# Designs tried in a protein design chat: VH-VL binders against q8ixk2r445to577. Part 279

Target 1, 133 residues: q8ixk2r445to577
Amino acid sequence: FFGMLQNKGLTDYCFDYNPPDENQIVGHQVILYLCHGMGQNQFFEYTSQKEIRYNTHQPEGCIAVEAGMDTLIMHLCEETAPENQKFILQEDGSLFHEQSKKCVQAARKESSDSFVPLLRDCTNSDHQKWFFK
Key: E = the ipSAE of ESMFold2; O = the ipSAE of OpenDDE; V2 = 0.75 times the mean of E and O plus 0.25 times the DockQ between their complexes.

## First folded at step 14 (VH-VL)

Design u57 (framework fv_axatilimab)
Fold by ESMFold2-Fast, scan of step 14:
Structure u57 (fold): chain C 133 residues (1-133), chain A 120 residues (1-120), chain B 107 residues (1-107)
Amino acid sequence: as target 1 above (133 residues)
Amino acid sequence: EVTLKESGPALVKPTQTLTLTCTFSGFSLSTFGMGVGWIRQPPGKALEWLAHIYWEDEKYYNPSLKNRLTISKDTSKNQVVLTMTNMDPVDTATYYCAHKLYPGRAFDYWGQGTMVTVSS
Amino acid sequence: DIQMTQSPSSLSASVGDRVTITCLASQGIKYYLAWYQQKPGKAPKLLIYGASRLQSGVPSRFSGSGSGTDYTLTISSLQPEDFATYYCQQHNSYPWTFGGGTKVEIK
């Protein structure tokens, strides 16, 4: 799968990564923004190793969750994907984070007028369901 | 259909506290993504954002007025209340409440506005 | 705070004219920009959100464009009901701020 990763409950919101420094592509939080179809900052690849890759810049980035945290951050991809970078895209659209046993949910970013994907207890909410377009 | 209406006093004396109520219909502030803000406009001047409240009860204020402002919601009554202390003649303005669908979007439905004059 | 500068502050135009209004942010606002129309004695009406998204029910003659710090509202063929004051607003960071307004007057 590859393309824009959209939220089912927020029909016009896509995974978006637009770091403030193009020379430092890692360490920043992934956000959700209005889908624009222009590729680049909203184009992601879901791999057979269960990674969500951001390939706009070299070196490629992989979405990860730090131990004890609930935010999705951009990290460097590794030759063998570590557990914190593995997300299972389920048939019902749920995006399950193996290491934490939680699901990716749309939520409001603290101190911002924006949505972000966060880890939450798994529910049957459309705000926890995702698809590639 | 989303509708909002502001209510409160038309005349306030200097140093008094202003309390404005926004009564709305067509949505609930317990619904995911909903928010209500307050914006004012002095006669002949530009719009100024005052405060915003989100469905999860998080509140944000314009820092220039933060020590004077309080925003709260009563979800069961479909109301948002703004309180502004120590009123001054320069606070004379039309006060609006407005609905916002989802973070990242804009104020899509506005109340008609209520004119508040501050004078002795 | 992010300062929003609109230009021009006023303009005179005729029905059928193409009108362009610009909004300059003091720092990048990542498309977190809206445009509003306000007629005398009335509340503002949302025209554009997300810098370029037309609000439901707004005529297609209105369009928004721009990126970074520079944004534009265009009215492709001005109609009598379009004579109003237009405001841009950023909401990329708190406090949310509005431009000073652009008054579009009949020639």
Scores: ipSAE 0.743, ipTM 0.895, lowest interface PAE 0.9, mean pLDDT 91

Design u58 (framework fv_axatilimab)
Fold by ESMFold2-Fast, scan of step 14:
Formats: C-alpha cells, structure tokens, sequence
Structure u58 (fold): chain C 133 residues (1-133), chain A 120 residues (1-120), chain B 107 residues (1-107)
C-alpha cells in the first residue's frame, strides 16, 4: 500500500512526519495531523517486509519503536528490516507491533496540541484501526 | 449545537483576584477530543491566549502571565472556571472562552465575551 | 515563544477587490495555523483551520495557503460583510500565539 495512513476513529487524521531539520530526518516522533496531502510529509509506503516507509528523503526513513518505549520514531531503513521496524497491518485494520505485542493507538501528545500514534494494549477500539487512503 | 457563555464581575479593583466561569452546552468535557480555552482581548488590541483544558484534565497556561492563572472544569455542571490573581489595569480586556474539537484543530465556537475593567 | 507577524496592519478595499493577508511565524509551525474574522463588538469567528481547510459554513471566497513559516489568507472578491479584522493563530507550540491583526476597511 502507498498513501496517507488514516485513523478510523478520528475524522480525517493521518500519520504525519515533518521534522524541523531537513538534513537530520531520524530520531523525531511521528504524529497525527489533519489529512492534507501537502508537502509529502503524510505519504507512507507499507512494504512486504512489514515496514512503514517515509520515501520523501534519501536515505529512506522507517518507523520504529525502541525497546521499552511506546512512541513511534523515524529511523533509517535497513536492508533487512529489524524487528522493531515491523508492523503487521491486520485485516481488521489493527496495526500490530510484533516485537512488543502491542497495537498502534491514537492518543493526545503530551505537551502538544496534536494527536500521536502510541503503542497500547490491543483492543477493538476504532482508535486502533488504520487504513491507507 | 455547541454554545458557550462567559460570566463574572465587570469591575475588579487592582490586586484582587478575577474569577470567570464559562458555561457551555452541546458537548461534554468528558468526551474524547474535547477542549475549552480562554482568550482575552484588551480594547483595540490583539487576541492573547491565556489557558486551555483538555478532556483528560491536562491544563496549559501562557507562561507570560507567570503563575497568576488557574483553569479547572466541572463536567457535571458543564463549566470551566478561570482564576487570575493580582489584577492590574493592564488586564482590562474582553475575556472569551472557546471550544476546540480535537487537538490539531482550531477554536470553532466562541462565547460572546465578557468585559472586565480593572480600575480603582 | 513563536512570534506571529501579520501584514498589512490595515488596508482599505472596495467591494469586489481581491484581498491578501500574510502571516509570518518566527519558526516553522507545520500547518498548525488558523484564521479568524472579528467584526466590531463581536467574538472572533473561525474561517480556516489546518492552514488551508475551510470551516463549514464559510464562503468559498475565503482560502488559506502556505507552509513552514509563511501563510496567506485570500478573499477572492470582497463583499460588504467581509469588512472586519482578521487574525492568524499558531498552535504548534505553547504558548499559542495570535498575529497582531489586519483591519480590512471600506475604501
């Protein structure tokens, strides 16, 4: 799949990566913002390796979750996807992070007026359901 | 239909504490995504954001007003209250409360505003 | 704090004119930008949110654009009810800040 990754439970919110420094795209948190499709910061590719890739920069970025953390951050993609960069997009729309056994859920970002995707225990909530638009 | 209305004293003396109440209808501050903020506007001047409270009870304040501000909610009464200590004539302004649906969006519904004059 | 600079501070225009108002942020605000209209004696009214999204019920002659630090509100054909003061607001970072306002006056 390729496109804007939208949350089912939030009206018109998409995965968004817009780092302040164009020369250092890694290490920043992925957020959720109004789906607009401008500037390419909301376009992601879901690969056969179960990666969520950010293709606007070279080298390409891949969403990862560091051990013990619940936030989704941008890392460099690797030739063989490491386990912390693998997300299983299930038939019901759940985005399952296999290494942690948790699901990606929309939540409010602390100290910010934005939503953010976070790892949480898996539920049937629409806030844990995602689709490419 | 979302509506909000501010209430409080029209006249405050210097050094006193101002208490403003925002009474609303058409939504609950316990509902996911809801928030209410306070904004003020001195006569003939620009808008200034004061404070915001989210549905999960997280609170944010404009640091330029130091620690003079407190915002709280009473979901059973559909009210948000703002207190501001040590009032000064420069705090004379129209005070607004406003609704925000979801983080990332804007203040979509505003109260009519209440004028507060700080004078001896 | 993020400083929001609006230009011009005021302008005179006639019905039918194209009006452009600019808002410049002191640092990138990632489309966390809203535009409000305020008529004398009344509360502000939301026109645009997310830099370019028209609030429901707002006439299509209003449009927003921009990215990074530079944002613009355009009124394609000014109507009598559009004479008002316009404010931009960023909410990418606390404290949230408003521009100084642009007063659109009848010529």
Amino acid sequence: as target 1 above (133 residues)
Amino acid sequence: EVTLKESGPALVKPTQTLTLTCTFSGFSLSTFGMGVGWIRQPPGKALEWLAHIYWEDEKYYNPSLKNRLTISKDTSKNQVVLTMTNMDPVDTATYYCAHKLYPGRAFDVWGQGTMVTVSS
Amino acid sequence: DIQMTQSPSSLSASVGDRVTITCLASQGIKYYLAWYQQKPGKAPKLLIYGASRLQSGVPSRFSGSGSGTDYTLTISSLQPEDFATYYCQQHNSYPWTFGGGTKVEIK
Scores: ipSAE 0.730, ipTM 0.907, lowest interface PAE 1.1, mean pLDDT 92

Design u59 (framework fv_axatilimab)
Fold by ESMFold2-Fast, scan of step 14:
Structure u59 (fold): chain C 133 residues (1-133), chain A 120 residues (1-120), chain B 107 residues (1-107)
Amino acid sequence: as target 1 above (133 residues)
Amino acid sequence: EVTLKESGPALVKPTQTLTLTCTFSGFSLSTFGMGVGWIRQPPGKALEWLAHIYWEDEKYYNPSLKNRLTISKDTSKNQVVLTMTNMDPVDTATYYCAHKLYPGRAFDIWGQGTMVTVSS
Amino acid sequence: DIQMTQSPSSLSASVGDRVTITCLASQSIKYYLAWYQQKPGKAPKLLIYGASRLQSGVPSRFSGSGSGTDYTLTISSLQPEDFATYYCQQHNSYPWTFGGGTKVEIK
C-alpha cells in the first residue's frame, strides 16, 4: 500500500511529516494535517516488513515509537525493521503497534492546534481506523 | 445550525472583574474535535485572541493577559464563560465567542459580539 | 509571539478589479493560516482556512495561497458586497495572532 494515510473518524486529515529542517529528516513527530492530495509530505508506503515509510527525502525515514512513549517519531529505516517500527495494518483498518500492544489513534497534539497520531489502548473507535488513498 | 451568543455587562468600572457568557446551540463541547474561543476588538482596531477551550477541557490563554483570564465550560448548559480581572479603560472592546471545528481549522461561526465599555 | 503584518493597510478598488492582500509572518506558520472578512458593525466571517481551503458557502472568487511566512488572499473580480476589512490569523503557535487588517474601500 502507498499513498495518503487518512483517518476514518476525521474528515480530511492525513498523516503528515513536515520537518523544520529538510537536511534533518529524523527525530521529529508525525502529525495529522488537512489532506491535500499532492503526495509529498503526506505520501507514505506500508511495506511487507510492516513499516510505514516516508520516501520524500533520502535516506528514507520509518515511523517508530520509542519505549515508554506514545508519540510517532521519524527514524532512519534499517535493513531489518526493528520491533519499534512495526505496525500491523489490520483488516478493520486499525494500526497495531506490535512492541507496545497499542493502537494508533487520532488525538490533539499537546500545546498545539493540531491533530497527531498517538498510541492508545485498542478500541473499535473510528479514530483508530486508517486507510490509504 | 451552529449559533453562539455572548452576554454580559455593557459597562464595567476600572478594577472590576468582567464575566462574559457564551451560550451556544447546534453542537456539544463534549464532542470530539470541538472548541470555543474568545476574541476581542477595541473600537477601530484589530482583532485580538484571548483564550480557547477544547472539548477535552484543555485551556489556552494569550500570555499578555494570562494572569487576568479564566475560561471554563459547562457542557450541560452549552455555555463557555470567560472571566477577566482588573478591567481598565484600554479593555473597552467588542468581545466575541467563536466555534472552531477541529484543530487545524479556523473560527467558522462567530457570535454577534457584545460591547463592553470600561469607564468610571 | 508571531507577528502578522498585512499589506496594504488599505486599498481603493473598483467593482470587477482583482484585489490581492498579503500577510507576512515573522516565522514559518506551516499553512496554519485563516482569512476573515469583517463588515462594519458585524462579526468576522471565515473565508479561508489552512491557507488555501475555501470555507463552505464562500464564493469561488476568493482564493488563498502561500507557504512558510508569505501568504496571499486574492479576490479575482471584486463585487459590491466585498468592500470590507480583511484579517489574516495564524494558529501555528500560541498565542494565536491576527494581522492588522486591510480595508478594501470603494475607489
Scores: ipSAE 0.753, ipTM 0.896, lowest interface PAE 0.8, mean pLDDT 92

Design u6 (framework fv_axatilimab)
Fold by ESMFold2-Fast, scan of step 14:
Structure u6 (fold): chain C 133 residues (1-133), chain A 120 residues (1-120), chain B 107 residues (1-107)
Amino acid sequence: as target 1 above (133 residues)
Amino acid sequence: EVTLKESGPALVKPTQTLTLTCTFSGFSLSHFGMGVGWIRQPPGKALEWLAHIYWEDEKYYNPSLKNRLTISKDTSKNQVVLTMTNMDPVDTATYYCAHKLYPGRAFDIWGQGTMVTVSS
Amino acid sequence: DIQMTQSPSSLSASVGDRVTITCLASQGIKYYLAWYQQKPGKAPKLLIYGASRLQSGVPSRFSGSGSGTDYTLTISSLQPEDFATYYCQQHNSYPWTFGGGTKVEIK
């Protein structure tokens, strides 16, 4: 799967990564913003290693969640995906983070006018269902 | 149909507190994603954002005016209230309240505005 | 604070002209940009949100483009009802800030 990773509950919102420093690909939080169809900051790839890759710049970034945290942060991809970078895209559209046993949910971000994907207990909410477009 | 209307005094004396009420219809500020903001415009000048309140009761203020501003909501009355303390003639402006559907979107529906003149 | 600089501050144009208004942010705003139209004595009207999305009911002659710090509002064929002041607004970070406005006047 590749393309824009869109939320089913927030029908016009997509995974978005547009850090202020284009030479530093890592360390910033992934957000949800209006799907603009222009690729770049909203283009992601779901790999056979269960990674969500950001391939717009080199080196490639991979979405990760640090132990005990609930935010999705961009890290450098590794030759073998570590557990904190593995997400299972399930048949119902839920995005399950293996290490934490939680699901990615669209939620609001403190201190900004944006939504963000956060880890939450898994539910049948459409805000926890995702698809590539 | 979403509508908003501002109300409050047209004339305020220096040092007094201004209270403006935004009465709205066509949405509930308890519904997911809703927000209401206040924007002002001095005569002949640009727009200035003052404050915003989200459906979760999270509040944001313009830092240049933060110590003077309070925003609150009353969902039972469909109202958002802005108070501004220590009014000065420089605060003379048309004050608007405006609806915003979701974080990341823009102010899509505006009230007509209410002119507030600050003079002795 | 993010400063929004609009160019030009005013322009004179004729019906049928292509009008371009530019908004420059003092730092990257990641498409968190809206454009508003304001006529004398009236509240602003939303034209564009998300830098390039046309608000429902707004004529297709209006379009928005740009990325990073540089954004543009274009009116492809100016109509009599388009003579107004136009404002850009960033909402990437608090405080949300507006540009100084661009007044589109009859030539």
Scores: ipSAE 0.565, ipTM 0.857, lowest interface PAE 1.4, mean pLDDT 90

Design u60 (framework fv_axatilimab)
Fold by ESMFold2-Fast, scan of step 14:
Structure u60 (fold): chain C 133 residues (1-133), chain A 120 residues (1-120), chain B 107 residues (1-107)
Amino acid sequence: as target 1 above (133 residues)
Amino acid sequence: EVTLKESGPALVKPTQTLTLTCTFSGFSLSTFGMGVGWIRQPPGKALEWLAHIYWEDEKYYNPSLKNRLTISKDTSKNQVVLTMTNMDPVDTATYYCAHKLYPGRAFDIWGQGTMVTVSS
Amino acid sequence: DIQMTQSPSSLSASVGDRVTITCLASQDIKYYLAWYQQKPGKAPKLLIYGASRLQSGVPSRFSGSGSGTDYTLTISSLQPEDFATYYCQQHNSYPWTFGGGTKVEIK
């Protein structure tokens, strides 16, 4: 799968990665923003190793969640995906982070008028359902 | 259909506290993504954002007025209340409450506004 | 605070004219920009959100464009009901701030 990763419960919101420093692509939080349909900073690839890859810049980034945290941050991709970078995209659209046993959910970013994907206890909420467009 | 209506005193004396109530219908402020803000407009001047409350009860205030403002919600009554202390004649304005569907979007439905005049 | 400078402060136009209003932010606001229309004695009406997204029910003659610090509202063919004051608003950073307004008057 590849494309713009969109939330089922939010009309027209996509995974979005726009780091403030172009010379340091990794280490920043992934957000959700209005889908623009042009790919670019909203273009992601779901790989056979269960990674969510950001291929817009080099070196390629892979979304990860560090132990004890709930935020999705951009890390460098590894030749063999580490457990903190593995997300199981289920048939119902849930993104299950296997290492933490939690699901990716849309939530409001602290101190911001923005949505952000966060790890939360898994529920049947449409705000935890995702699809590529 | 979303509707909002402001209510409160039309006249306030200097140093008094203003309390405005926004009563709304057509949505619940416990629903994911919902928010309500307060904006004011002095006669003949531009719009000024005052405060915002999100569905999860997080609150934000204009820093220039933060020591004077309190925003709260009562989801069972479909109301958002704004309190502003130490009123001054320069606070004379039309006060609006407005609905905001999601973070990242804008104020899509506005109340009619309530004019508040501050004078002795 | 992010300053929003709106240009021009007023303009005169005729029905059928193409009208452009510019909004300049003192910092990158990353498309967190909305445009509102306000008629005398009335509450503002949302026209555009996300810099370029037309609000439901708003006529297609209204369009928004821009990025970074520079944004534009365009009315492709001005109609009689479009004579009003227009405001831009940024919400990338608290406090949210509005432009000073642009009054579109009959020529």
Scores: ipSAE 0.761, ipTM 0.900, lowest interface PAE 0.8, mean pLDDT 92

Design u61 (framework fv_axatilimab; at its last look DockQ between E and O 0.92; V2 from the best seeds 0.79)
Fold by OpenDDE, look of step 15:
Structure u61 (fold): chain C 133 residues (1-133), chain A 120 residues (1-120), chain B 107 residues (1-107)
Amino acid sequence: as target 1 above (133 residues)
Amino acid sequence: EVTLKESGPALVKPTQTLTLTCTFSGFSLSTFGMGVGWIRQPPGKALEWLAHIYWEDEKYYNPSLKNRLTISKDTSKNQVVLTMTNMDPVDTATYYCAHKLYPGRAFDIWGQGTMVTVSS
Amino acid sequence: DIQMTQSPSSLSASVGDRVTITCLASQRIKYYLAWYQQKPGKAPKLLIYGASRLQSGVPSRFSGSGSGTDYTLTISSLQPEDFATYYCQQHNSYPWTFGGGTKVEIK
């Protein structure tokens, strides 16, 4: 699967990654923003290694969750996907992070007029369901 | 259909506290993503953001006025209240409340505004 | 605070004219930019959100563009009902701030 990764519970919000420096794409938080498909900021790929890959730039980035964190951060992809970069996009649309055993949920970012994907306990909320558009 | 309406005194004396109520319909502040903001506009001047409240009761204020402002919501009444202490003639303006669907969106529906004059 | 500088503060135009209004932010606002139209004695009306998204019900002659710190509202062919004051607004960072406004008047 590839394209825009859109939230089911929100009207027209997609995964978005826009690093301050296009030459250094890692280390920043993935956010949610209006689905627009402009540029490359909203193009992601779900791979056979269970990665959510940001492959519009070389080297390619993969979404990871750092220890003790609930935010999705861009890391470099590796030959073998590390455990903290493995997600399961389930049939019901839930996006499950294997290592933390939590689901990706759309939530408001503190001190910001923005949504972000955060790890939360898995529920049946549409805010935890995602699909590629 | 989303609608908002501001209510409160049209005249306030200096040093008094202004209390404005925004009564809305067509949405609920218990709904995920919803927000209501207050914006004012002095006669013939530009718009100024005052405060915003989200559905989870998170509040934000204009720091130039934050010590004077309090925003609160009553979800059961579909109301948002703004209080502003120590009013001064410079605070004379039309005060608007406005709806915002989600974080990242703009104020898409506005009340008609209520004119507040501060004068002795 | 992020300052929003609109230009011009006023302009005169004729029906059918292409009108361009610019909003410059003092720092990057990452498309958290809206445009409003306001007529005398009325509340502002949302035209554009997300820098380039046309609000429902707004005529297609209105468009928004830009990125980083530079944003533009364009009216492709000015209509009689478009004579008004226009404001940009950023909500990238608190406090949210508006531009000084641009009054579009009849030539």
Scores: ipSAE 0.839, ipTM 0.937, lowest interface PAE 0.6, mean pLDDT 95
Fold by ESMFold2-Fast, scan of step 14:
Structure u61 (fold): chain C 133 residues (1-133), chain A 120 residues (1-120), chain B 107 residues (1-107)
Amino acid sequence: as target 1 above (133 residues)
Amino acid sequence: EVTLKESGPALVKPTQTLTLTCTFSGFSLSTFGMGVGWIRQPPGKALEWLAHIYWEDEKYYNPSLKNRLTISKDTSKNQVVLTMTNMDPVDTATYYCAHKLYPGRAFDIWGQGTMVTVSS
Amino acid sequence: DIQMTQSPSSLSASVGDRVTITCLASQRIKYYLAWYQQKPGKAPKLLIYGASRLQSGVPSRFSGSGSGTDYTLTISSLQPEDFATYYCQQHNSYPWTFGGGTKVEIK
């Protein structure tokens, strides 16, 4: 599965990664922005190891959540995916983070007029449902 | 179906506090993604953003005016209130409240505006 | 604060003309850019959000483009009802700021 990772509950919002420096592509937070369908910053791949990969630049980035945190951060991909980089895309569209036992939900980014994906207790909310376009 | 309307005094004396109320219909400010902002426009001048309140009750202010501004919401009354202390003649402007559907989008529905004149 | 510079401050045009208005940000605003139309005595009306997305109900002759610091509003074939003042607005960072406006006048 690959493409634009979109939220079911939001009209036209996609996972978006646009770091401030092209030479430092890891370490920054993933956001949600209006889907444009043409930019590489919104193109992601869901792998057989349950990773969400950003492979527009080298080295490849993988979305991770550090223990005790709720933000999705870009890290370097590893040959064997660590638990903090594994997201189970369930049949109902939920993205379940195994290590934390929480689900990815659309929420507002503090100090910004933007949405971000955050870990929250799992619910049936459409704001926790995701799909590739 | 979303509508907003500003209300408050048309005349304010220097040093007084201005209180403006935005009464709206067609949405609830407890609904995920909703927000309401305040923008002003002095006669013949450009628009200036003042404050914004999100559905989760987070508030943001223009830093140049932050110590003078307070924004609050009353979800049960469908109202957002802006107060501005220590009014000065340069604060004479038309004041608007406006709806924003989601973060990342823009002010899609505006009130008609209310003119506030500051003079003795 | 991010300064938004609009050019031109005013222009004269005829019905049927192609009109282009430019908005320059002092820092990158990453497509967090909206365009508004304001007619005398009225509140602003949203035309475009997300730099290029047409607001529902707005005629297709309006279009937005740009990236980084440079953004453009185009009216492909000016109509009588389009004579108004146009404003750009960034909301990438607080405080949100508006351009100085561009007045489109009949020639």
Scores: ipSAE 0.734, ipTM 0.893, lowest interface PAE 1.0, mean pLDDT 91
Fold by ESMFold2, look of step 15:
Structure u61 (fold): chain C 133 residues (1-133), chain A 120 residues (1-120), chain B 107 residues (1-107)
Amino acid sequence: as target 1 above (133 residues)
Amino acid sequence: EVTLKESGPALVKPTQTLTLTCTFSGFSLSTFGMGVGWIRQPPGKALEWLAHIYWEDEKYYNPSLKNRLTISKDTSKNQVVLTMTNMDPVDTATYYCAHKLYPGRAFDIWGQGTMVTVSS
Amino acid sequence: DIQMTQSPSSLSASVGDRVTITCLASQRIKYYLAWYQQKPGKAPKLLIYGASRLQSGVPSRFSGSGSGTDYTLTISSLQPEDFATYYCQQHNSYPWTFGGGTKVEIK
């Protein structure tokens, strides 16, 4: 799959990556932002290795969750996907993080007027359902 | 249909505490994404944001008021309350409450506003 | 704090004119920018959110554009009901701040 990764429970909110330094794409948090399709910030690929890849930029980034954390952070992609970079986009739309056994949910970022994707215990909430468009 | 209405005193004396109530209908502040803010406007001047409360019960204040503000909600009554201590004549303004649908969106529905005059 | 510098502070225009109002943010905001219209004695009305998205029920002659620090509200053909004061607002960072306003007057 390739395109804008959108939340079912939120109208017009998409995964977005806009690091402060365009030359340093590693280590910053993925956010949710109003879908616009401009500037390649909102284009991601879901690969056969179960990566969510930011590959419209070089070097390519892959979304990861570090052990004990709940935030989705950009790492460099590797030839073989590390376990912390593997997400299963299930038939019901849930986005499951294999290593942590948790699901990606829309949530408000602390001390901010923005949504972010965070890991939470899996539920049937539409705020944990995602699709490419 | 979303509506909000401000209520409180029209006149307060310097040093008194102002309590304003925003009563709303057409939404619940327990619903995911919802928020209510307070904004004031002195006569003939620009708008100034005061405080905001989210459905999570997280609260944010304009630091220029130096801890004079307290915002709270009563979800069962569909109310948000703003308290502002140590009122001064410079605080004379129209006070608005406003609805905000989601983080990242804007204040889409406003109350009519209530004029508060601070004078001896 | 993010300062919003709005210009012009006032303008005079005729029905049918194209009018443009600008807001400059003191630091980069990520499209967390709204535009409001306010008539005397009335509460503000939301026109534009997300820098460029038209609020439901707002006429299509209103449009918003911009990115980074520079944002613009445009009225493509001014109507009699558009004579009002217009405000921009950022909500990228606390405290949320408004511009100083632009009063649009009949010429």
Scores: ipSAE 0.658, ipTM 0.880, lowest interface PAE 1.2, mean pLDDT 91
ESMFold2 (binder alone), look of step 15: mean pLDDT 93; pTM 0.952

